# VH-VL binders against C2 domain-containing protein 3 (C2CD3): the designs that were tried, part 7

Target 1, 169 residues: C2 domain-containing protein 3 (C2CD3), of Homo sapiens (Human) (q4ac94r1171to1339)
Amino acid sequence: SSGLLDVGLRYRRSPRTAEGVLAARTVSISVQIIRACGLQAAAKALAEREPALQFSATVGVNASVTTHLSFLPQGEQRRTHPVACSFCPEFSHHVEFTCNLVTQHCSGEACFLAELLEFAEVIFAVYHENTKSASDIISIESCKEYLLGVVKVPTKELLIKRSGITGWY

## First folded at step 18 (VH-VL; from Y4 with light chain D97S)

Design Z4
Fold by ESMFold2, look of step 18:
Structure Z4 (fold): chain C 169 residues (1-169), chain A 123 residues (1-123), chain B 111 residues (1-111)
Amino acid sequence: as target 1 above (169 residues)
Amino acid sequence: QVQLVQSGGGLVQPGGSLRLSCAASGFIFSRYWMSWVRQAPGKGLEWVSGIYSAGSTHYGDSVKGRFTISRDNAKNTVYLQLNSLRAEDTAMYYCARQPYKSETSLGNAFDIWGQGTLVTVSS
Amino acid sequence: DIQLTQSPSSVSVSVGERVTIDCKSSQSVLYSGNTYLNWYQQKPGQAPQLLIYAASTRESGVPDRFSGSGSGTDFTLTISSLQAEDAAVYYCQQSYSTPHTFGQGTKLEIK
């Protein structure tokens, strides 16, 4: 698969309470999914193995993007609404993940967010969902989605850059 | 009508290879995570491998580097390639699905299991 | 890796009695109100079957005598009025992070 995804990542510490102490000892990692481009090549590659995609590979895909932080449960992924019939969709989507600054295990060992961010990634997956035909409305298996591509953005630069991470990936 | 049907087990010598298959029906296969879980004779359940979000693959420490999970969404099938088999890999192997896209995805439990496929590694 | 420890390892109980099985996680399996702890039943000669997901929610078709409770790291499966068909091995399991580990199992026998 090929294509590019324009994203931004930002770190935001929870505001202090009136007493000057962080209310929940948490931070928020803000993820912006701005737009994508170059999706036609990915759609054409899939259409070689999946004839149902031939039309979409010619006219445009119904793209959506999932977002997941590598150290959070995989079930916490988020998803944009689809953008219809485009190879260069604009998502303008924002999601936030709440993270604890320190996590203690039962044994008393601590795990700091900075340690997680040093090796972690934000994982984006771009999907296409086919338009249903009238003849397919009854069948549950007629509605399929296809993975167009995966983008992984390391989070370690959040430890260094005050304005966050942004750009094409 | 929702089911997972397994195949591909058998007897093999140490160092040998097998390919396990798990065919799904009655649901939209591409919308589920798939895992393999094994149970050695007289022992408990051990998670072996899973294929998750964005097609990422993950493995238990005891099989990493030797086993490979893959899926073919067009054929509604998940596979486990078992290489460099050892005696301790002798077990019943189950495939199982995990929902993740709906309200029922809370907990990401293994809600549907295959019937199991026996793998025996002996000389 | 998240380690799950079940207790007891085995128990022998008469029909109609209450059974409690504990599962302790080496770290929290809770994120933002979602708990990634599940319970399974495996009867002799059968594949495992889901009983409870998200710590306390019964799977469809599971009798009301099965209940789950707990928070964060300490979880309990309770069978309130044991039936003969409940003889099985019970496992807790977490889906918080890979590897998606199981507890070692609790064998429940009928006296």
Scores: ipSAE 0.583, ipTM 0.823, lowest interface PAE 1.6, mean pLDDT 84
Fold by ESMFold2, look of step 19:
Structure Z4 (fold): chain C 169 residues (1-169), chain A 123 residues (1-123), chain B 111 residues (1-111)
Amino acid sequence: as target 1 above (169 residues)
Amino acid sequence: QVQLVQSGGGLVQPGGSLRLSCAASGFIFSRYWMSWVRQAPGKGLEWVSGIYSAGSTHYGDSVKGRFTISRDNAKNTVYLQLNSLRAEDTAMYYCARQPYKSETSLGNAFDIWGQGTLVTVSS
Amino acid sequence: DIQLTQSPSSVSVSVGERVTIDCKSSQSVLYSGNTYLNWYQQKPGQAPQLLIYAASTRESGVPDRFSGSGSGTDFTLTISSLQAEDAAVYYCQQSYSTPHTFGQGTKLEIK
């Protein structure tokens, strides 16, 4: 499979010390979805099983990207606006996930955060939305979209790279 | 032996409160989502509440604002605080764990269940 | 909220026969290439037990006469050769989003 997604990840802690209660309370994880490229190969592969995609696989896909943290329910995903008719879309999208650590108290936010980030991933799913209304009569399917690819970026480097991580994946 | 052991149920009057407990053993508790599922006598299963690794909590509409889920990773225990109880809250309450890591996710299914704790709200 | 509708509500079947239970979701439970639809068995007086996860994967210790299939919104649990101990209530459940809803259940009886 080919195709690349240009992303950035950062985290921030919001230290708030209540006397005799907690050392830290919240953490924010910022996700940037900058752009993608090389989507034609994925679209052509999908078109072998989806005739409705044959046109889009030759002229350009209507791409959007969802992002999800591996330790949250899938329904908490966030999504870019679609970029029409391109195999190399520019999204320039920014998402912030904030977490309250109080209900998982285990001696401090730093301990929980290190364990969480060591094994967690940020998951990106790249979709094509077919704009033709012929597929809108599918009774239960509420989203007329097709999965082009999935990218998983481990978060463990955030423990040592305070400026965050960025690059193509 | 992977196990969830529940306690804290009983008979309570309408408007009363109870706290249910679910003690875990045999696995790394902090690495799992935990949920509560209830079953009224002779009825089906209803998801009540869940607590996820990042500390986020969610509730079913029927209990929102009245029930509070929490966990204590040092004690390997998940709790459900039941306030302002009503007759329709009478049910067997189960705790259940959910794997969530992408390598071991199991479709985020409830793979291990507690034995159940009966809550009866009458009078 | 995602609604799950099971059919039939109950069924009475002889040992050795094939049983099919359907579960229809009000929206897709597919995310990132994974399907978040699970099946549980509950015998009288017991807690539910996981049978099938991710639509089609058997939990360890589950006999191979149990199989799951389906995609997107339409799912099926099949028991290919019913045994007496299979008498139970069967539930489908989605774990895509909260609330993690269950189907209403299907009671399987031996006639």
Scores: ipSAE 0.090, ipTM 0.673, lowest interface PAE 6.3, mean pLDDT 81
Fold by OpenDDE, last read:
Structure Z4 (fold): chain C 169 residues (1-169), chain A 123 residues (1-123), chain B 111 residues (1-111)
Amino acid sequence: as target 1 above (169 residues)
Amino acid sequence: QVQLVQSGGGLVQPGGSLRLSCAASGFIFSRYWMSWVRQAPGKGLEWVSGIYSAGSTHYGDSVKGRFTISRDNAKNTVYLQLNSLRAEDTAMYYCARQPYKSETSLGNAFDIWGQGTLVTVSS
Amino acid sequence: DIQLTQSPSSVSVSVGERVTIDCKSSQSVLYSGNTYLNWYQQKPGQAPQLLIYAASTRESGVPDRFSGSGSGTDFTLTISSLQAEDAAVYYCQQSYSTPHTFGQGTKLEIK
């Protein structure tokens, strides 16, 4: 959908003791979620299908961002705090994913982190939380989140660029 | 109350198609990973497909290219489109939710299940 | 794919006795202190129900006689004092990576 997300990815070589069976050392993938822009277009597009979003599409969305590293367990997804009533929310959020230098592949063979990063992605999803549904009973069912957009950033460049990956996506 | 209510399924000829639906209520649907798990008669549980809240999809090898998982967050519903059905696809199909660590402490376990929908593929 | 192997496949035990079910994973399901191994109970004619998550945490409403233990690749479900209503099939399951595979199941019968 429409809109852009300003993010930063960095590879941090601070060795930490790993608890994993195959990993004696860990590194950190640092993810910065800075800000979004152009969310009104996405909200308007959704409002065409969901009249309950017409108000938010006009005045501002309540945005939050989820982050997940593709080769980590799905349960490790992170979420920012919501920024209320803005089409250009500033999150200034920092997330770190601990990664083992050596892990076990599905085949049972050892796999180096570099091999994983070659084909991995950081997945961002921007959501709007709609807390007011005039047509629904005030219940948890009336609280709906709507997907405004998804950003996938390949991690392969982290293997080459010491400064990391930064920019609008 | 938190619940998943399934619909669809039934008897179909080999090569036929069915569409399963799972309607969620009592929770914020968009914050959960949704999965389909099936169980052949007298057999164990088999993970079939899953869909990320952001829409990314995953499939078991046995159903890749034939089944399609999708979700409509506005309707709080997850779907499974079953195409090119085979006799070995005969099973009870369950939908289930999986929470993320950011939402709950459950760590992506299947904490809520639908009642199941029987799919029978027979000539 | 991560393979989970349960043992035994079937067991018959008297009421009041201790029951242990083992689950072995083909690879570690541990990440950053979180173990992505869960246990389920399925009674005849019913959908599965979550018993234990994160290897050792009981789901809400689960009786205290159920407990989970283990780490890395070896896990155990224990019923300290078997009750008649515990007759069911039990499954271990991993959510470390897709596909989110299950063990083959352990059928627990009451003598």
Scores: ipSAE 0.447, ipTM 0.844, lowest interface PAE 1.4, mean pLDDT 91
Fold by ESMFold2, last read:
Structure Z4 (fold): chain C 169 residues (1-169), chain A 123 residues (1-123), chain B 111 residues (1-111)
Amino acid sequence: as target 1 above (169 residues)
Amino acid sequence: QVQLVQSGGGLVQPGGSLRLSCAASGFIFSRYWMSWVRQAPGKGLEWVSGIYSAGSTHYGDSVKGRFTISRDNAKNTVYLQLNSLRAEDTAMYYCARQPYKSETSLGNAFDIWGQGTLVTVSS
Amino acid sequence: DIQLTQSPSSVSVSVGERVTIDCKSSQSVLYSGNTYLNWYQQKPGQAPQLLIYAASTRESGVPDRFSGSGSGTDFTLTISSLQAEDAAVYYCQQSYSTPHTFGQGTKLEIK
């Protein structure tokens, strides 16, 4: 209701060898951050507490999106480039989280990744970055980011849908 | 009984190597993040390294490139390989467990600690 | 790296008094509704023990005289009625990002 994010998720398994050795496996989760819309309501709500956001809440925000997997530390998050002055930015951003299953055996780690996906989420956080401007001639220029919203997409459907999942959230 | 039992410490000369082990029991080992935290004599706690889901590993700047964390889920054991040791690496080394997906995992705290393993680097 | 600064560095107090320990983070440790700040108690010669997680939630078995509070950067551990067994070093710690840093510690002594 107060903004939407258009994303896609895919899960890939890529075995390296079949005979003579234990198979090494690379597993990846592909995250596409396509676009957002409806960000003005979130920006206006924040502007009630943050006067520095008043201009951006009327003309457009400088949006960027972070993404991370709920089972990894937050510091492994990835981030889109910012899209200037828009309430419906297009990011067209692709992120791949690669998991190397370096093990003595071909099982175990893949099973644990599937178990993780059953209860995991891909978390998206949408930010506005306040840009220094000439209108701050008298005051010190500031650069600060503001959280506009958070979207959580469960990953359990990746275990069922071979082509992945995509849509607005 | 949830328990972490450490081994592998000792006295070593500068430039030497040592491998610390931390054996887990009483819980499903593969479902937890594991970290190493050290404490130099008379000093505070310093996070050294962590191993996370999907094989992700991270290191503190003071040990990056010299230390390697690994885990063997079949043996319920996390390891810390200490290479190119220096006098400032002298410390008590603790392994610690971090829950990350449950109602008790809020904060990703170190909820269970090993007993500590002393590493002394001295000429 | 996120720096955690504790205050005071040490305190000497009598049994029954209220003790407050502050922890200031160099950046917010709040993400997606979760707070990644924790408190530990370390008694002499022992491993640290978890006391408070997620800023304000008491770990199982921790006495109710221990409480935590705070917002994204400013956090407080309070011992409302000090007991003799509370003599220890107390650490705050963040798990928001790696390195998972600790505060420098606060030594609590009994007068």
Scores: ipSAE 0.013, ipTM 0.635, lowest interface PAE 7.8, mean pLDDT 81

Design Z4
Fold by OpenDDE, last read:
Structure Z4 (fold): chain C 169 residues (1-169), chain A 123 residues (1-123), chain B 111 residues (1-111)
Amino acid sequence: as target 1 above (169 residues)
Amino acid sequence: QVQLVQSGGGLVQPGGSLRLSCAASGFIFSRYWMSWVRQAPGKGLEWVSGIYSAGSTHYGDSVKGRFTISRDNAKNTVYLQLNSLRAEDTAMYYCARQPYKSETSLGNAFDIWGQGTLVTVSS
Amino acid sequence: DIQLTQSPSSVSVSVGERVTIDCKSSQSVLYSGNTYLNWYQQKPGQAPQLLIYAASTRESGVPDRFSGSGSGTDFTLTISSLQAEDAAVYYCQQSYSTPHTFGQGTKLEIK
């Protein structure tokens, strides 16, 4: 079960007041979530062990994408709005993450953003929200989301100014 | 209602293994970071491990290589596999959820906790 | 790792009095205007309970007498008028980076 997530990542210098102790400036990492494709295979694979997904695996999934930068607080994860009933959803979603040029390492040492980006990654996760579960307003417990796939993009690629990145999951 | 119900604790000899479970209900499980926090008798709280909804895992240094966190979103359950247990691992183990900013304003605080599971490692 | 140091480690206060507990972080826990510092209350034999998140936002159901303040690396939990039921251990905790560390705790006793 594999699919493609089409994303755009940009490293933009946007001078801002630093919020970190050692930072004087900030930059912005721009993430464009364009589209996904090939989600039916993933849905069918899940449907083999989750019969409740049989219908969506045939007609279309309700897909949303989460984005997390590994070097940022995990609470900063973002999520797109869901695109309903499609195996090739077009999100056209834009999100920006503010990053300090200089941050404080756990050891107390200064760490430059470039150093972080060398080993960090952007994590995309594509989820399906079950229609039956989503419509069940009476019980939130019945609301289920299923992970269709994950794409991890090394952030070192931002240092070479990649404008478009495609991933498979 | 929103709740976490734990199971799987007990007494084990050093070098032994246990598997803890935490079953979630009342919320969309897949939209939360799940963590395990432990508390040795008479001591403070220690973060043990966490797992993203997407499956990425993190561990405290004291348990790296020995403990494994996992989750089954279909079953709304998070697990902690405890291997190579040591006396110092003796503690009450809590599971807790952490919301993402996109889901709530709580900013990744532990807003819901399980009732705790006691793990005792003794020869 | 980010270390959180609470002060005092223990305190005994009479009902009705003001109580302040400090938490100092070894590093800033601020990101893009969001402070990843939380406070918890733990009573004997119970799991911890969230009191304050994002440094100063009170969790739903938490009495108004509890408040959080601070920024950057210095934070304070305040109980404006201590009640008997407030006897507990209080912890600060950061979710800025893993491991999501806790302070050592402050034991609050009622005189």
Scores: ipSAE 0.425, ipTM 0.836, lowest interface PAE 1.3, mean pLDDT 90
Fold by OpenDDE, fold request of step 21:
Structure Z4 (fold): chain C 169 residues (1-169), chain A 123 residues (1-123), chain B 111 residues (1-111)
Amino acid sequence: as target 1 above (169 residues)
Amino acid sequence: QVQLVQSGGGLVQPGGSLRLSCAASGFIFSRYWMSWVRQAPGKGLEWVSGIYSAGSTHYGDSVKGRFTISRDNAKNTVYLQLNSLRAEDTAMYYCARQPYKSETSLGNAFDIWGQGTLVTVSS
Amino acid sequence: DIQLTQSPSSVSVSVGERVTIDCKSSQSVLYSGNTYLNWYQQKPGQAPQLLIYAASTRESGVPDRFSGSGSGTDFTLTISSLQAEDAAVYYCQQSYSTPHTFGQGTKLEIK
């Protein structure tokens, strides 16, 4: 199954007071998550394995999107608020990632951000949160999210606005 | 209760294969990075592999090309397929979860661990 | 890869004494004010247990006698007053970048 994720990526330089040589200059990578479309097919596919999703696959999914920059710590993943009951959710979500122009990410030696960006990617993942799981605040065990699709955008292509959603079920 | 329950270990000959499983419960599985960490007898901890909630995978150099990590969010399970096993792969294998900053303040620390699964590679 | 080196590799200390374990990182594990360095305790026959995350924050349920400190590339785990049950191997670990490496471990024994 596939869909479309509409995103905006912007690269902006921001001067910061340096506490050290590596922090002398920073760049802000702005990520805007605008909308996702075509999520019904993914939901239907999942519903074949999970009958509890039959209703959502018909009426609409509760979608959220995670964002990860591949060259940043994994813990820095961001997540949108969920948009309820839609196969074409509009998120209007904005996130900024502050990056140093020079980092030690490359095998302990000084690595320029440009080098990182050349091979890095922004990873988006679209999830559906089951309504039953959302209501069962008392029982976290019943809470499940389902991956609807993944979009990987090369950071060398920071001007890309749209990407197709592909992924596993 | 938040827990990880492992299975799938055992004795195997060099060149053989095993598949480890780690079943999660008590939390929203899809919101966590999952990793495998191993410990050879009498040795320290070694990170083996990790898988992003979105499915992106990472491997330690010692296992690249031989091990495959995967996850099934519908089943709340992470797997480690061990192929072309070597004697040096003998270890206790642990699965562990790592929270993202968007979910918790733990900053991707291994806050929950499985009980471990012993893998022994010997002729 | 980021290498973490612990010191000492082993130590024997009496109950009630102060214990300090150092961890040195081959590079900074700081990003945007977050330090991606963690400490774990592993008792014999058990899985590791998280003690400290983000260099200095105690995990829930961890006794107050455990504390983490440090900045940049130098970190320290401190046990203010060693208890008998603290006999274990302690590991520092970084989640700044993959592979999420561990220190070689420090074996703490009770005299």
Scores: ipSAE 0.416, ipTM 0.833, lowest interface PAE 1.3, mean pLDDT 89
Fold by OpenDDE, look of step 18:
Structure Z4 (fold): chain C 169 residues (1-169), chain A 123 residues (1-123), chain B 111 residues (1-111)
Amino acid sequence: as target 1 above (169 residues)
Amino acid sequence: QVQLVQSGGGLVQPGGSLRLSCAASGFIFSRYWMSWVRQAPGKGLEWVSGIYSAGSTHYGDSVKGRFTISRDNAKNTVYLQLNSLRAEDTAMYYCARQPYKSETSLGNAFDIWGQGTLVTVSS
Amino acid sequence: DIQLTQSPSSVSVSVGERVTIDCKSSQSVLYSGNTYLNWYQQKPGQAPQLLIYAASTRESGVPDRFSGSGSGTDFTLTISSLQAEDAAVYYCQQSYSTPHTFGQGTKLEIK
């Protein structure tokens, strides 16, 4: 990968006041998507195969980032708002995933969140949206998103680091 | 029109290989999880494999190590490489899309299906 | 893996009658208020078609005689007044976790 993504992951107890019993059974994984850099190289590489990206590879990409926890349903994926025309977009985006402390394993046995986190990862994907094609309602086929890069951050360190996981990936 | 068009099926001997293709049109391909589902003759539906837009892949236990799912977003196409084929792999293979959660949750249901491609493994 | 068990495996019903098909999951398919349970209809010689998603939401174009209900691990597909064209095999399916498993199917025949 030619670019970097600045992210933060934190493990928090969900402060749910009123329904005391359920609140005690859930935690929140907070994900912060701060900024990206070096996206021009990725765009240029794609432009070699996709001439439609030549312009964006020179002036800037419209970047958005998807976030997914590997042990959650795929439908729970989140996406940032796009940052227009930048190779170094600042997202300053926050997302929280509510997680059960105890889940049922595929075998029907109880599984603790700690066990899941030991082998889990947070998956980030950076996309470019071609604005010209998005505005062209006439041809939905022309509206394409291009994957600029993927970052996978293991969650195992959340089990030992109280301050969470932060940095460039 | 939203459509999935499949190709690449056929007759193959045990131990052989096939590559299935599924071409998408009428929607933003990169915003969907793509899956392959198969159905043996006279049997039920079996999920075979799925691929995330970001490239993460998942497989059913029966095909792990033998099948490979991939996608080309530039071509709006998802592929299934079938290696080391067995008689029990004989089935109609369907590609299907699963939407991401955006403003509304669709539960990642298979809302659009291809027409199916028949794979027959026989000596 | 999450196992889905349908009941009955087959049923024969007359036109105009009510039909119910049950689907039981080996574990809950509920997460953060979303139920990841879907229903499909497959007619002979055709690809499956989505009927119900998120346990109870009817797919666009699906007749209102089809409905889904249930929560957690117990789900039901209901056809309020069976029509001749409803002869098909019906499947429940979970998208909570991979593999995205199907029930064994229920064959619905018209008397």
Scores: ipSAE 0.549, ipTM 0.869, lowest interface PAE 1.1, mean pLDDT 90
Fold by ESMFold2, last read:
Structure Z4 (fold): chain C 169 residues (1-169), chain A 123 residues (1-123), chain B 111 residues (1-111)
Amino acid sequence: as target 1 above (169 residues)
Amino acid sequence: QVQLVQSGGGLVQPGGSLRLSCAASGFIFSRYWMSWVRQAPGKGLEWVSGIYSAGSTHYGDSVKGRFTISRDNAKNTVYLQLNSLRAEDTAMYYCARQPYKSETSLGNAFDIWGQGTLVTVSS
Amino acid sequence: DIQLTQSPSSVSVSVGERVTIDCKSSQSVLYSGNTYLNWYQQKPGQAPQLLIYAASTRESGVPDRFSGSGSGTDFTLTISSLQAEDAAVYYCQQSYSTPHTFGQGTKLEIK
């Protein structure tokens, strides 16, 4: 197991509407992507199959991290800005996922959320973006990205620790 | 055993409303995403709306603001409320389920479909 | 929104021939090692049926003559030995993001 990602997770509920009736209850899941380390080993392993990565595997990768919730469509993922030429990038990136509950009753609402959080994960994917060549910029296709690793953090601890989860994974 | 049985539909005047229902059996309804897909006569398939976990709903641009998807997990039923109907909404409407659990092999495909319900919007 | 373009729009072939249908996505539908591109078969007067999911995996009960391949944007459905019952319209579809778009369809007719 090489490479680590330092993240934080928090859960919060939206305030009740001022009109005195609940039409919908909004839940926010806050994800903080703080930093990574140990990316050289992942880059070197990938470079054995991808010669274009051999320089980056020795000097540093242009890392970015995507994140999404396992119970939402993958297109709702969010991404950090890339951090150039590092094996220990600092992202200090914060995202907030807003989702609506299906039921309008508090008891049913709490039960549904507990079922989701018990089995759900926050998924992080760490990428290296290689530098563009002149030929690549002529094509409409974006710069080639290389997956360095995937980290999955279970959300079940949010059922116990409402102040949040933070740490290296 | 796994089934989606649709009801509702029929003839409606322009500007009218109706509600489509899709009743599920043979699986744990609350653990699946549900979508509606329509097909105008002689045309291809068009995704209309989906209802996802935690109350997340999405709509195609052609129906946004006019259609509302909802689900009742106690009744194992997904609904599509069609409002402000236009002639262009005339179609066969299908409900379909999507697996979304972390099993990596499924592509979130529409693996089970209802039989279809015809909606005709005509004067 | 992700656009899926199928080719050809229609094809008329004889039983026993090999048929290839292409689907091109306007952007990648690959995420975290999974491909969110699926194929459906729709016979006249019937609901669509899932044929291939995750680009290359056959749904249960689908004959071995159907196969799928492809990567992030370019996908292919192949029928290796066409049967009379394969006359249908075939659709590719992506579930990577909403709206979950379909290709325009390919009508397969038997001569």
Scores: ipSAE 0.206, ipTM 0.703, lowest interface PAE 5.3, mean pLDDT 82

